# Designs tried in a protein design chat: VH-VL binders against o04291r164to392. Part 23

Target 1, 229 residues: o04291r164to392
Amino acid sequence: DANNPAGLLSIAEEALAEFLSKATGTAVDWVQMIGMKPGPDSIGIVAISRNCSGIAARACGLVSLEPMKVAEILKDRPSWLRDCRSVDTLSVIPAGNGGTIELIYTQMYAPTTLAAARDFWTLRYSTCLEDGSYVVCERSLTSATGGPTGPPSSNFVRAEMKPSGFLIRPCDGGGSILHIVDHVDLDAWSVPEVMRPLYESSKILAQKMTVAALRHVRQIAQETSGEVQ

## First folded at step 4 (VH-VL)

Design C04 (framework fv_ivicentamab_arm2)
Fold by ESMFold2-Fast, scan of step 4:
Structure C04 (fold): chain C 229 residues (1-229), chain A 120 residues (1-120), chain B 110 residues (1-110)
Amino acid sequence: as target 1 above (229 residues)
Amino acid sequence: EVQLVESGGGLVQPGGSLRLSCAASGFTVSSNYMNWVRQAPGKGLEWVSVIYSGGSTYYASWAKGRFTISRDNSKNTLYLQMNSLRAEDTAVYYCAREGWLGELDAFDIWGQGTLVTVSS
Amino acid sequence: AYDMTQSPSTLSASVGDRVTITCQASQDISNYLAWYQQKPGKAPKLLIHDASSLESGVPSRFKGSGSGTEFTLTISSLQPDDFATYYCQQSYSTPRGYLTFGGGTKVEIK
């Protein structure tokens, strides 16, 4: 039951475990995207997944901001995600372990008049790990997970977000290492064949979220550093 | 065919207002990053404003407070409302797209431009 | 704001010449740079994006190079159709949309 706090925490912890496996492990095969530069101080690479449903991408890089500040910036999804139409926070629930669970409804813009816009009903779990790392992990709530996702809004097709988000690890001497995972299934079979590659495994769509997030946070970090000086 | 067509330019007195339109065909304005770029006679290109697919808007510092970018999704048309016009706003105004679905950090499609002249 | 400085402002060349135009950013913009060609009375045309990626339909004689703060556009064998004004443009700035163009380089016939 997604409305029960104990049920939501169970879903949140499951999502966190799967997200961490993608962000720092070998849960999926990652193919490096050659020639893409996320910024001058990056120690990471942008990669897409070959062995998954939908589209998956990950990236990592250094950011001159503390973990919680990075999380605060990235949680404002419309400010950096190019295809995001609206984000509604439906509920905010304390997890009982110092973490926060949010129930979120997101609408995306349609790429063409030939395809319906996508929407998401998700659980977003934000928590601090024992090592001082901060995590923001998000996944879709479906009838299969016992959660009430409701019907999609008029003119939208419900999409599925698989465990995705941000792992933000503190660096000795200040700043953070930001790990990003984006894994979505936009229901490619409901779109015209011409547009289907963009929803299934397009490198262009995969890199939009991860590169945009990393670039956005790094640019804000540079501007903040410039203000202090 | 992907195309952008501007209209609404003309002669206007200093302090006046003018609204430019940019009609898109072959793609959806609401799904793309749409920009206004201007060029004073004999001068270089100068970025004016952008509206993102999500609806967020940003402006050149000199345009903020005077210019407003907007769109009408039902008409697939981009607008630039210009208020408190000054002689230095005299320019050809272009609308431009930042790649298909925002995939490029560059303007791949441009309109033909519409001339705005601010003078007495 | 990321200031973009183009050099030279005007360049005189003959058909067949190798032409090099430079663009310098005031801060590191990685490879977020595009090059445009503009002919008199016409809208600009995208030539190169991501510093070095040639746009579809653009002749291979055009080449972009560089990263960070220094960029170049090279035309290896100038054709009559290449006499135009060229602009560089950065897209690294946030908030997104603080885009900056270089001052332009006019390539004139000798």
Scores: ipSAE 0.012, ipTM 0.585, lowest interface PAE 8.5, mean pLDDT 80

Design C05 (framework fv_ivicentamab_arm2)
Fold by ESMFold2-Fast, scan of step 4:
Structure C05 (fold): chain C 229 residues (1-229), chain A 120 residues (1-120), chain B 110 residues (1-110)
Amino acid sequence: as target 1 above (229 residues)
Amino acid sequence: EVQLVESGGGLVQPGGSLRLSCAASGFTVSSNYMNWVRQAPGKGLEWVSVIYSGGSTYYASWAKGRFTISRDNSKNTLYLQMNSLRAEDTAVYYCARGYWEGSLDAFDIWGQGTLVTVSS
Amino acid sequence: AYDMTQSPSTLSASVGDRVTITCQASQDISNYLAWYQQKPGKAPKLLIHDASSLESGVPSRFKGSGSGTEFTLTISSLQPDDFATYYCQQSYSDPRGYLTFGGGTKVEIK
């Protein structure tokens, strides 16, 4: 199915639908993180999922940047996610609707020396929605999707990214509302038993990407506006 | 019609430099990962280098530091800059498009090749 | 990098013969193997990808099989156009394109 542009677009659209359900819906039970309540100095609201397969978190916050600018910043993942070791963009495919499909290989640093680092083969779909919102949605390509998948590098364990990404909605007065979902399966059972809780259901790992993204875009917004911290 | 056409090959003295070009038609170089593969006269195929659509480049160990792969998206053209050439670099150089309807690094479209001869 | 060994290096055959070419990987490469045909003075042509998937426009007499470390290309009834050199290629050693070709098998007229 992923072996041609139409098949890739089909996978991209399915990933988008599932991502939007996670980002803005109530079907998934989300538990708000303590200390991430709304307020004047808050970076946003961060929550982790209850009983999802793997590790899932979502977040939302206000950013004084337009949707396209937020998307540009967040697509440069190594610039703001310290756990990201390398990102190789293998292919860039026009989606025919003004959107873009990218085939990406990512290597992450291991959170502990007791387990192998994780790598990902993903499809990333970037498009503008009719209401002026911009979306960047990403998911793993696996045997289950019927599409191309890479073999793991010799020293890595293949991880799976479930539909994840960014929904950036314009605010009527300017700026954006940024919605983030990070949902991954890091293959917890391949690690030593003492480390399994970290890879299976860690609150620390669950919030890493969402918190890093919110902090980074808020910092860039302040620098862009000339605001003194 | 999808096509790759190489040019720039020729006779070069040891220690010299040469730049190969590969013009693409019927598809865009920037949307694919592109490769250089060489073949010494009467010998087998040997992978040289790749450039991914995002710009990342990788090289065979013997090519690293001497060869540079690049592209010009406005001209839809792939390049291979070869420096410090040795007699063992004598080969036909092919450009090839990476294939995504199967094995990740299979090559579905090849150019006709351009001959590089390194000799005094 | 994974070494790829093809056998035989050369084989002689007649039109109508069944031809079998083997390719051995030094390590398990799953099914990440392609087969190419090269005629004298011409560029290689992709025949088979993912060990057994026939490329569009390639005659059905070509079949790829195998997985892991042992792979086979079979031509069920050799035609005049099939006299060529055949190469296998693995794409498993590094997902970023560090790949290896076999030494080639020349199929010549008996």
Scores: ipSAE 0.007, ipTM 0.517, lowest interface PAE 11.4, mean pLDDT 81

Design C06 (framework fv_ivicentamab_arm2)
Fold by ESMFold2-Fast, scan of step 4:
Structure C06 (fold): chain C 229 residues (1-229), chain A 122 residues (1-122), chain B 110 residues (1-110)
Amino acid sequence: as target 1 above (229 residues)
Amino acid sequence: EVQLVESGGGLVQPGGSLRLSCAASGFTVSSNYMNWVRQAPGKGLEWVSVIYSGGSTYYASWAKGRFTISRDNSKNTLYLQMNSLRAEDTAVYYCARAPWELLSGEDAFDIWGQGTLVTVSS
Amino acid sequence: AYDMTQSPSTLSASVGDRVTITCQASQDISNYLAWYQQKPGKAPKLLIHDASSLESGVPSRFKGSGSGTEFTLTISSLQPDDFATYYCQQSYSTPRGYLTFGGGTKVEIK
């Protein structure tokens, strides 16, 4: 139940389990992108999935910022995701376990003039794990999973976010290891046939969020440390 | 046809202000990352400012506090308000589009306007 | 700041020559680099994006290569239409950082 904190926490914890399986597990087949190798000067490792429905990507990188600061930066999605039009936080609910559950409405810009822009109705769960890691995971909320969603905004098509988000693990001596998963279903079958591969399996769309997140966090870390000359 | 047309350039005295316009046709400015780039006579290209599709704006360090980038989505037009102009601001000012769908999130300018000359003198 | 150093600043060449222009970033910019051509009195024209991807309508004699901090633009057989000034430009610092251009390389007739 979307109105009951215990029901929302149940949905949030199910989303967290699936997100962690994608971020750190081996159940999903990930293909590393060409030219994205780890190193001191690299932004991180980015891979796309071949065995998930929709468009899925994951990434991993080192950042010279503490986990809570990384989470704070990445939760402000419009500041680093250029195709994010708007984010409205509709509700903020204490999870009862020290975590926070947010109900969020997001509008994105369209990647092509041949298809409508996408909007999302999601639950975002932020909490600390037993190992000291911080997690921010998010998934679409439907009437089947807890409460009704509103209709799409005029000229928008409702998209579905599968469990996605950020796992931020502290490093001894400072800094963090950031794991990212982006998994969305953009409703490819509502798009003209010529554009369906873009919405169904696009490497371009798959990597945009993960690359943008890693690039932005790295840029802020460098500015904070004074490393950018 | 995809096109950018700048206007508003001219002669202005030091300390003065000037507003440049850039009219877009064949695409929408709100769906792209729109930039201003300048070039002093006989010199190289210098980035001035950007407005992202989400409305966030960023400026070259020397432009902060003096220049303001904005857009009017209803007129499909980009603007650059320039205040406290100096002789070293003399340049041709170009408006340029960075399309997000082509470049996988990497900014490259595929469409440029013809440029408008701003001269700061006397 | 991601400073871009372009070399040489000027080169003299003849039609048919292989021309190489180098662009060096002060920090790793991955493949976030574009190349532009500018003729006198004209706006710049995009040649290459993502370090090596040729823009539509640009002749195949233009080739971009490199990653990280060292990048190269090569013109395999210089044509009369290719005498121009060439600029590299990084976009790795977006959306928050400063976009920077190289100083330019003028390709002149020998």
Scores: ipSAE 0.007, ipTM 0.470, lowest interface PAE 12.1, mean pLDDT 81

Design C07 (framework fv_regdanvimab)
Fold by ESMFold2-Fast, scan of step 4:
Structure C07 (fold): chain C 229 residues (1-229), chain A 122 residues (1-122), chain B 110 residues (1-110)
Amino acid sequence: as target 1 above (229 residues)
Amino acid sequence: QITLKESGPTLVKPTQTLTLTCSFSGFSLSTSGVGVGWIRQPPGKALEWLALIDWDDDKYYSTSLKTRLTISKDTSKNQVVLTMTNMDPVDTATYYCAHRYGDYIDWYFDLWGQGTTVTVSS
Amino acid sequence: ELVLTQPPSVSAAPGQKVTISCSGSSSNIGNNYVSWYQQLPGTAPKLLIYDNNKRPSGIPDRFSGSKSGTSATLGITGLQTGDEADYYCGTWDSSLSAVVFGGGTELTVL
């Protein structure tokens, strides 16, 4: 079903519902990271999930940019994620409801020279909600959902992204509240035994992605305003 | 495989500055989540963390030693350098560098160098 | 300064079980993940346990970790002579913004 527009929209809407449940709902048990002290200038609150497949991280913070600008920055993943080797947009499809569906192939750098690099084949759905919020939601496509069949690209191990993304709400005083969910499953058992400790938990990757996104948007906001940190 | 090797002087006089180099292979300190730390162990005593530098050049130092420590990286050479000023006989220890993969929630060291012994005496 | 307390020594016979405790406070063990390291005589430390209870590849399942409140425990079953070593707990301390280690526990088998 991912090989036709109606099937892709169905997958996109399902991913959006699951993402919003994680970002704002109670379906997942979140544990706050206590080393991440909240404060006016903090990077926000970071939490990890203890009861989901793979590892999920959630973050929330204020940014002094309008929602559309935040979405533009975050859609350019290589600008804020150092581990991102390449992002290829394979197709762009209007969703028929004002939204946009993208099929995206992403390659990540390997964490060591002896561990395989990870790649992702995803559907990314960008839309505006009725309350003026922007959403950028993404999930992996597998052979079961009409994604790629056969082995991943040479030198890569296929990773799975569960519904993840960004909810960007406008603030009354200007700026935005950014909600981030990263939910990933790295195939830890496909790496040599000596490297498995680096991959056993994908929580550090999920946590790093949420922190990197929020930190990067705040850095651009400060640079744009001419503020000195 | 990941390997780390410490190098530097084995004998240092009191008040001198110690410079230690950690040379590594099997990973890049440009990779998100990766860091290299320094830990020391005086003869017969416990482990003491000194400093850590991570992939985005964030630096962390032991509070009690912060004014004496500088950590830096050279990603092109696969090296991390630790400098410690005003050496004292109590700083005699085996100095280890170690790899970590993590951010705010994972502060453990999964792979360690074999250590280099530094003796401080006149 | 030492902020994590371990017993200085523990001993048992081959094939027996031992537990090594590590006691801290809310700023370290209470709110952060605990790791454990084994140091054989004359060698560098080796990671045994991370994230409270997870084993790196190559560490046998007779080594286990647990955490309750502000204390952590390393369990070793089926003791072997090759387990004679110093054992250290470690964690992040949010008040100090520093990695802290316990004082170490010497395990003697025999």
Scores: ipSAE 0.006, ipTM 0.440, lowest interface PAE 11.5, mean pLDDT 79

Design C08 (framework fv_regdanvimab)
Fold by ESMFold2-Fast, scan of step 4:
Structure C08 (fold): chain C 229 residues (1-229), chain A 121 residues (1-121), chain B 110 residues (1-110)
Amino acid sequence: as target 1 above (229 residues)
Amino acid sequence: QITLKESGPTLVKPTQTLTLTCSFSGFSLSTSGVGVGWIRQPPGKALEWLALIDWDDDKYYSTSLKTRLTISKDTSKNQVVLTMTNMDPVDTATYYCARTLYGDYVWFDPWGQGTTVTVSS
Amino acid sequence: ELVLTQPPSVSAAPGQKVTISCSGSSSNIGNNYVSWYQQLPGTAPKLLIYDNNKRPSGIPDRFSGSKSGTSATLGITGLQTGDEADYYCGTWDSSLSAYVFGGGTELTVL
């Protein structure tokens, strides 16, 4: 449904608004994970939602790179997420406001023997806000919202990504404040109690993914500074 | 069917080191989202959490006791071992091991029967 | 050391209802899920409630949990003599990086 750019832009803007409310607002009730404390020298605060559909995690931290560079690094998902098997760009649509909408298909490795490998059919919206912040926001599409009309690929379970992504705000002293949200809805209603380990592995993976993203961009920032020096 | 059973000495002298083993069946500590914790209960007193180890070998310890505690696992044997140094009569208690249910290891089910450890001269 | 406060005892007749409270702070109950454990006389504890209000398989719906702010509540309706036990709340404390239990509540069914 790349032939309906206005409809996709509407979905993109709605996803952006929902993502921003999760990243910096009170849209969800966040719970600190085991051993995670706010404080100096932390990787950032990692939290799991208590009262939302699916499983959500968020993290926040300072990075010594400008927003555009952080976005560039994080958009290359396989470079920092070991469990990402492949990413295929199916369509690229320019938005009238200077942003970009991408339709992408992603395959993940299975997180455990208890969980089937996951795939995603998503819309990714990248744009620059008036304050110089950069946003990369992503969400799943279904056949009702212009996504695929067929079943998932053989041996994969189609996962649903709720509005997720990266908000990268510039700092006056240089560098950026990176806000990360990962929100996956595995449809708990359809999963019986015996499948509980599947949900828990997904929740834990989401937490580790947000930490991995922050750690990866901080490592690259340090390597870039050392390279210039 | 999931079972856990604690084993170790029932009598320890002050200043000695206590080593307890939790042997379990019906689950594996190679499974993501699973952990095993240790909890104790002195006679007539409340439950006190001691330590937790998970599938990734992450270890957590009671703040007040952390310098005295070591937790380790042997995934191939389905065992978790707790070591507590410098035992004192106030450490007399029933010691339990329990599986952490899925939920980032923040609750325990099922529990072992418990083993009683008495510390006296 | 206890960081979660429970009443030391509660009592009621068969068929009645009881409520057991558990009070903490923002670093534990305020920001984490609460569990409840039942300890029958002479036995190991058993999980009654996890994730604030969910029951494991085999736990009757007479047992319920709730949470508001920094406090949690265990409710027991249709009280039976077999419910006579010690009840403990428990949760993760983010500031301590440790799991914490309440002091326990002795339920007597008269």
Scores: ipSAE 0.006, ipTM 0.457, lowest interface PAE 11.9, mean pLDDT 79

Design C09 (framework fv_regdanvimab)
Fold by ESMFold2-Fast, scan of step 4:
Structure C09 (fold): chain C 229 residues (1-229), chain A 122 residues (1-122), chain B 110 residues (1-110)
Amino acid sequence: as target 1 above (229 residues)
Amino acid sequence: QITLKESGPTLVKPTQTLTLTCSFSGFSLSTSGVGVGWIRQPPGKALEWLALIDWDDDKYYSTSLKTRLTISKDTSKNQVVLTMTNMDPVDTATYYCARIYGDYVGWYFDLWGQGTTVTVSS
Amino acid sequence: ELVLTQPPSVSAAPGQKVTISCSGSSSNIGNNYVSWYQQLPGTAPKLLIYDNNKRPSGIPDRFSGSKSGTSATLGITGLQTGDEADYYCGTWDSSLSAVVFGGGTELTVL
């Protein structure tokens, strides 16, 4: 039974360990995207991996905001992820050392009108690490781990989020280094064959979360800097 | 059915510019994850990649030949064109075009043209 | 100059197994997926393996691929005379921003 607070914390800690190994390690083979254009307002290193279940994208960039402020901004997903149809926080569970576990249900827009929209049922764990870094880590829940026991609604295909999120490390002299991992399995095989290349595209995956998050946080940093004047 | 076919001159004089055209059918260069590349093979030698162009019009070139190469596409005609300047006898080779599939993560050539032989001599 | 090293030739008898190695560095095989191509005499290359170990439709399961560290291996079991060909490994080199091929291995079925 993973529906109790102790079970959820265990899942959260496992997800955190897996997320950190992706964000800072070599648990997954990363290939830098040479042709990817990050956009005029964001720079960062973008890498993609297909040597895993689903597709993973990783990005890193500097942000002129402190770690907890970056985390606060990025946890407000509807403010920067425009592909979201809805985000519902179903439960909030306090954890030790200022950590928080949230149960979240998210509906996404379909990439085209010819494919079903995706939805996610996830656990999101936010905590501060011993080195002053802040982490926001999220993963899908299944019926075995305390998620929904039935199928998704008739208009949606349940997608799976592998450990994904944000590692925000403080910089000496101010600001943060933001590491982003987006690792999802959108169930490409449930879409018509002609649409599968869109769901398998590494460019679409990288753009969807990593670039949007970096751009949004940098925009807020710039606006905050302008207010001081 | 998917096909690719190379066309262009079979004989080029030293210092001239080579222009090769890859004509294809059965796929579109506007499809995400698809591109076309050029590879050459001198007689009895190894394969050497020259250039590729992808669905977003991003272009990549062999480092050693970059200053001599230009790749372009015409999506409406289903063609990719390679130009190579200042031809030399050592550039004598069979030139292939091939569909590159995948992405920056794992690029591979899944379908190859039959090749066209270009001889550089006076 | 080649950045991927293959043996120039390998040979074995019909029905036997053979392996062809491809050695590179961290900027190519170490961090990227490997593909393998078969070139029969007088023909264009044909894709045998992509993404380290996957076979395209129509390629028999006698052909297999693997990768360990900065090296990749093509395995062929149940050798047939029709397997006589040149075999090339290929990958992306991140430091060169280029596709690179090995020098090729000539397989002779004795």
Scores: ipSAE 0.006, ipTM 0.466, lowest interface PAE 11.1, mean pLDDT 79

Design C10 (framework fv_regdanvimab)
Fold by ESMFold2-Fast, scan of step 4:
Structure C10 (fold): chain C 229 residues (1-229), chain A 122 residues (1-122), chain B 110 residues (1-110)
Amino acid sequence: as target 1 above (229 residues)
Amino acid sequence: QITLKESGPTLVKPTQTLTLTCSFSGFSLSTSGVGVGWIRQPPGKALEWLALIDWDDDKYYSTSLKTRLTISKDTSKNQVVLTMTNMDPVDTATYYCARIPYGDYVGWFDPWGQGTTVTVSS
Amino acid sequence: ELVLTQPPSVSAAPGQKVTISCSGSSSNIGNNYVSWYQQLPGTAPKLLIYDNNKRPSGIPDRFSGSKSGTSATLGITGLQTGDEADYYCGTWDSSLSAVVFGGGTELTVL
């Protein structure tokens, strides 16, 4: 139940456990995406999974910023995700363990004029792990989990985000290893049949979330160091 | 039914350019999210992948042959064209085109065309 | 040289089981899905197995696939004379940025 703080924390902890199994575990079988590279200094590959509900993508790379700074940058989603139209933080709740739970409403631009734009109602959980890593993990809230009971905004189709987000591990000697998972169900059945493969394509998700996040953080790291060319 | 068929010259002289066309039906590269690849097989030898193109016009090439290969698509005609420059007798092979069901990674090819045999000799 | 190693030939009697191995490395089989193809004499290859262990519609359940570490295996049970063919494994190799195939295995039903 998402209608009380204990219920929200329960949902947050379940999302965190599932996210971590995707980000660093072998619970899901990942396959390399061809042509999708996060750029130089990548220690991982942009990969997809077809043995899950919806479409999942992950990436891993080195960034020259400390974990807390990386998390601050990535939580400001409109600054780096060009397809993000708006992000509204509806509520901010302390988790009681040093973490923070946010209830967020996000609108995305439509990928084409022939399809409706997507929107999301999510719970985002930000916390520090025992090893000094930071996690920003997010998942959709549905009516079954105490989420919104009203219809979606006009001209939008409600999408579902499965546990997704960022795991940011500190590196000895400075910097971070950034792990990204994006796992969504864009409700392909709400578009004409000829457009459904576009919404099911892992290329779109890898380009919009995993690659964009890594490139943006690396660009900020270069600017912060004064290495502007 | 999904079908693919290769066409092009059966005889090519050394140093000439080979152009092969894959014509297909039962799917579209503009609407299906799929790709088309080219594979060759010299007589008595293993399958060798050459190139692929997907609905987004992303192109991938065999590393050893990359400088000799160009792949393109004409979605209005349901055709994919492969061009290979500077042909050599070792390029004698049966050339196949095949559908890739998921164009954002290469896991498998289904179905395959019947193949067209190209002989390179003077 | 080939990056995926298959035995050049295997043979068995009708009704028996045969297995064909495909051995690679972490850059190909270890990190990517494996597919298997059957090529009858004089014909184009036909997909038998995709995503390590899945069968397309129309492929009998006596054909099976598996993957462990950097190796994959094609299993054929209830061997029939119509199974005489060349069999190829295939996958993506991330170090080569290329699709790679095994050298092929000639199956003879004696």
Scores: ipSAE 0.007, ipTM 0.505, lowest interface PAE 9.6, mean pLDDT 80

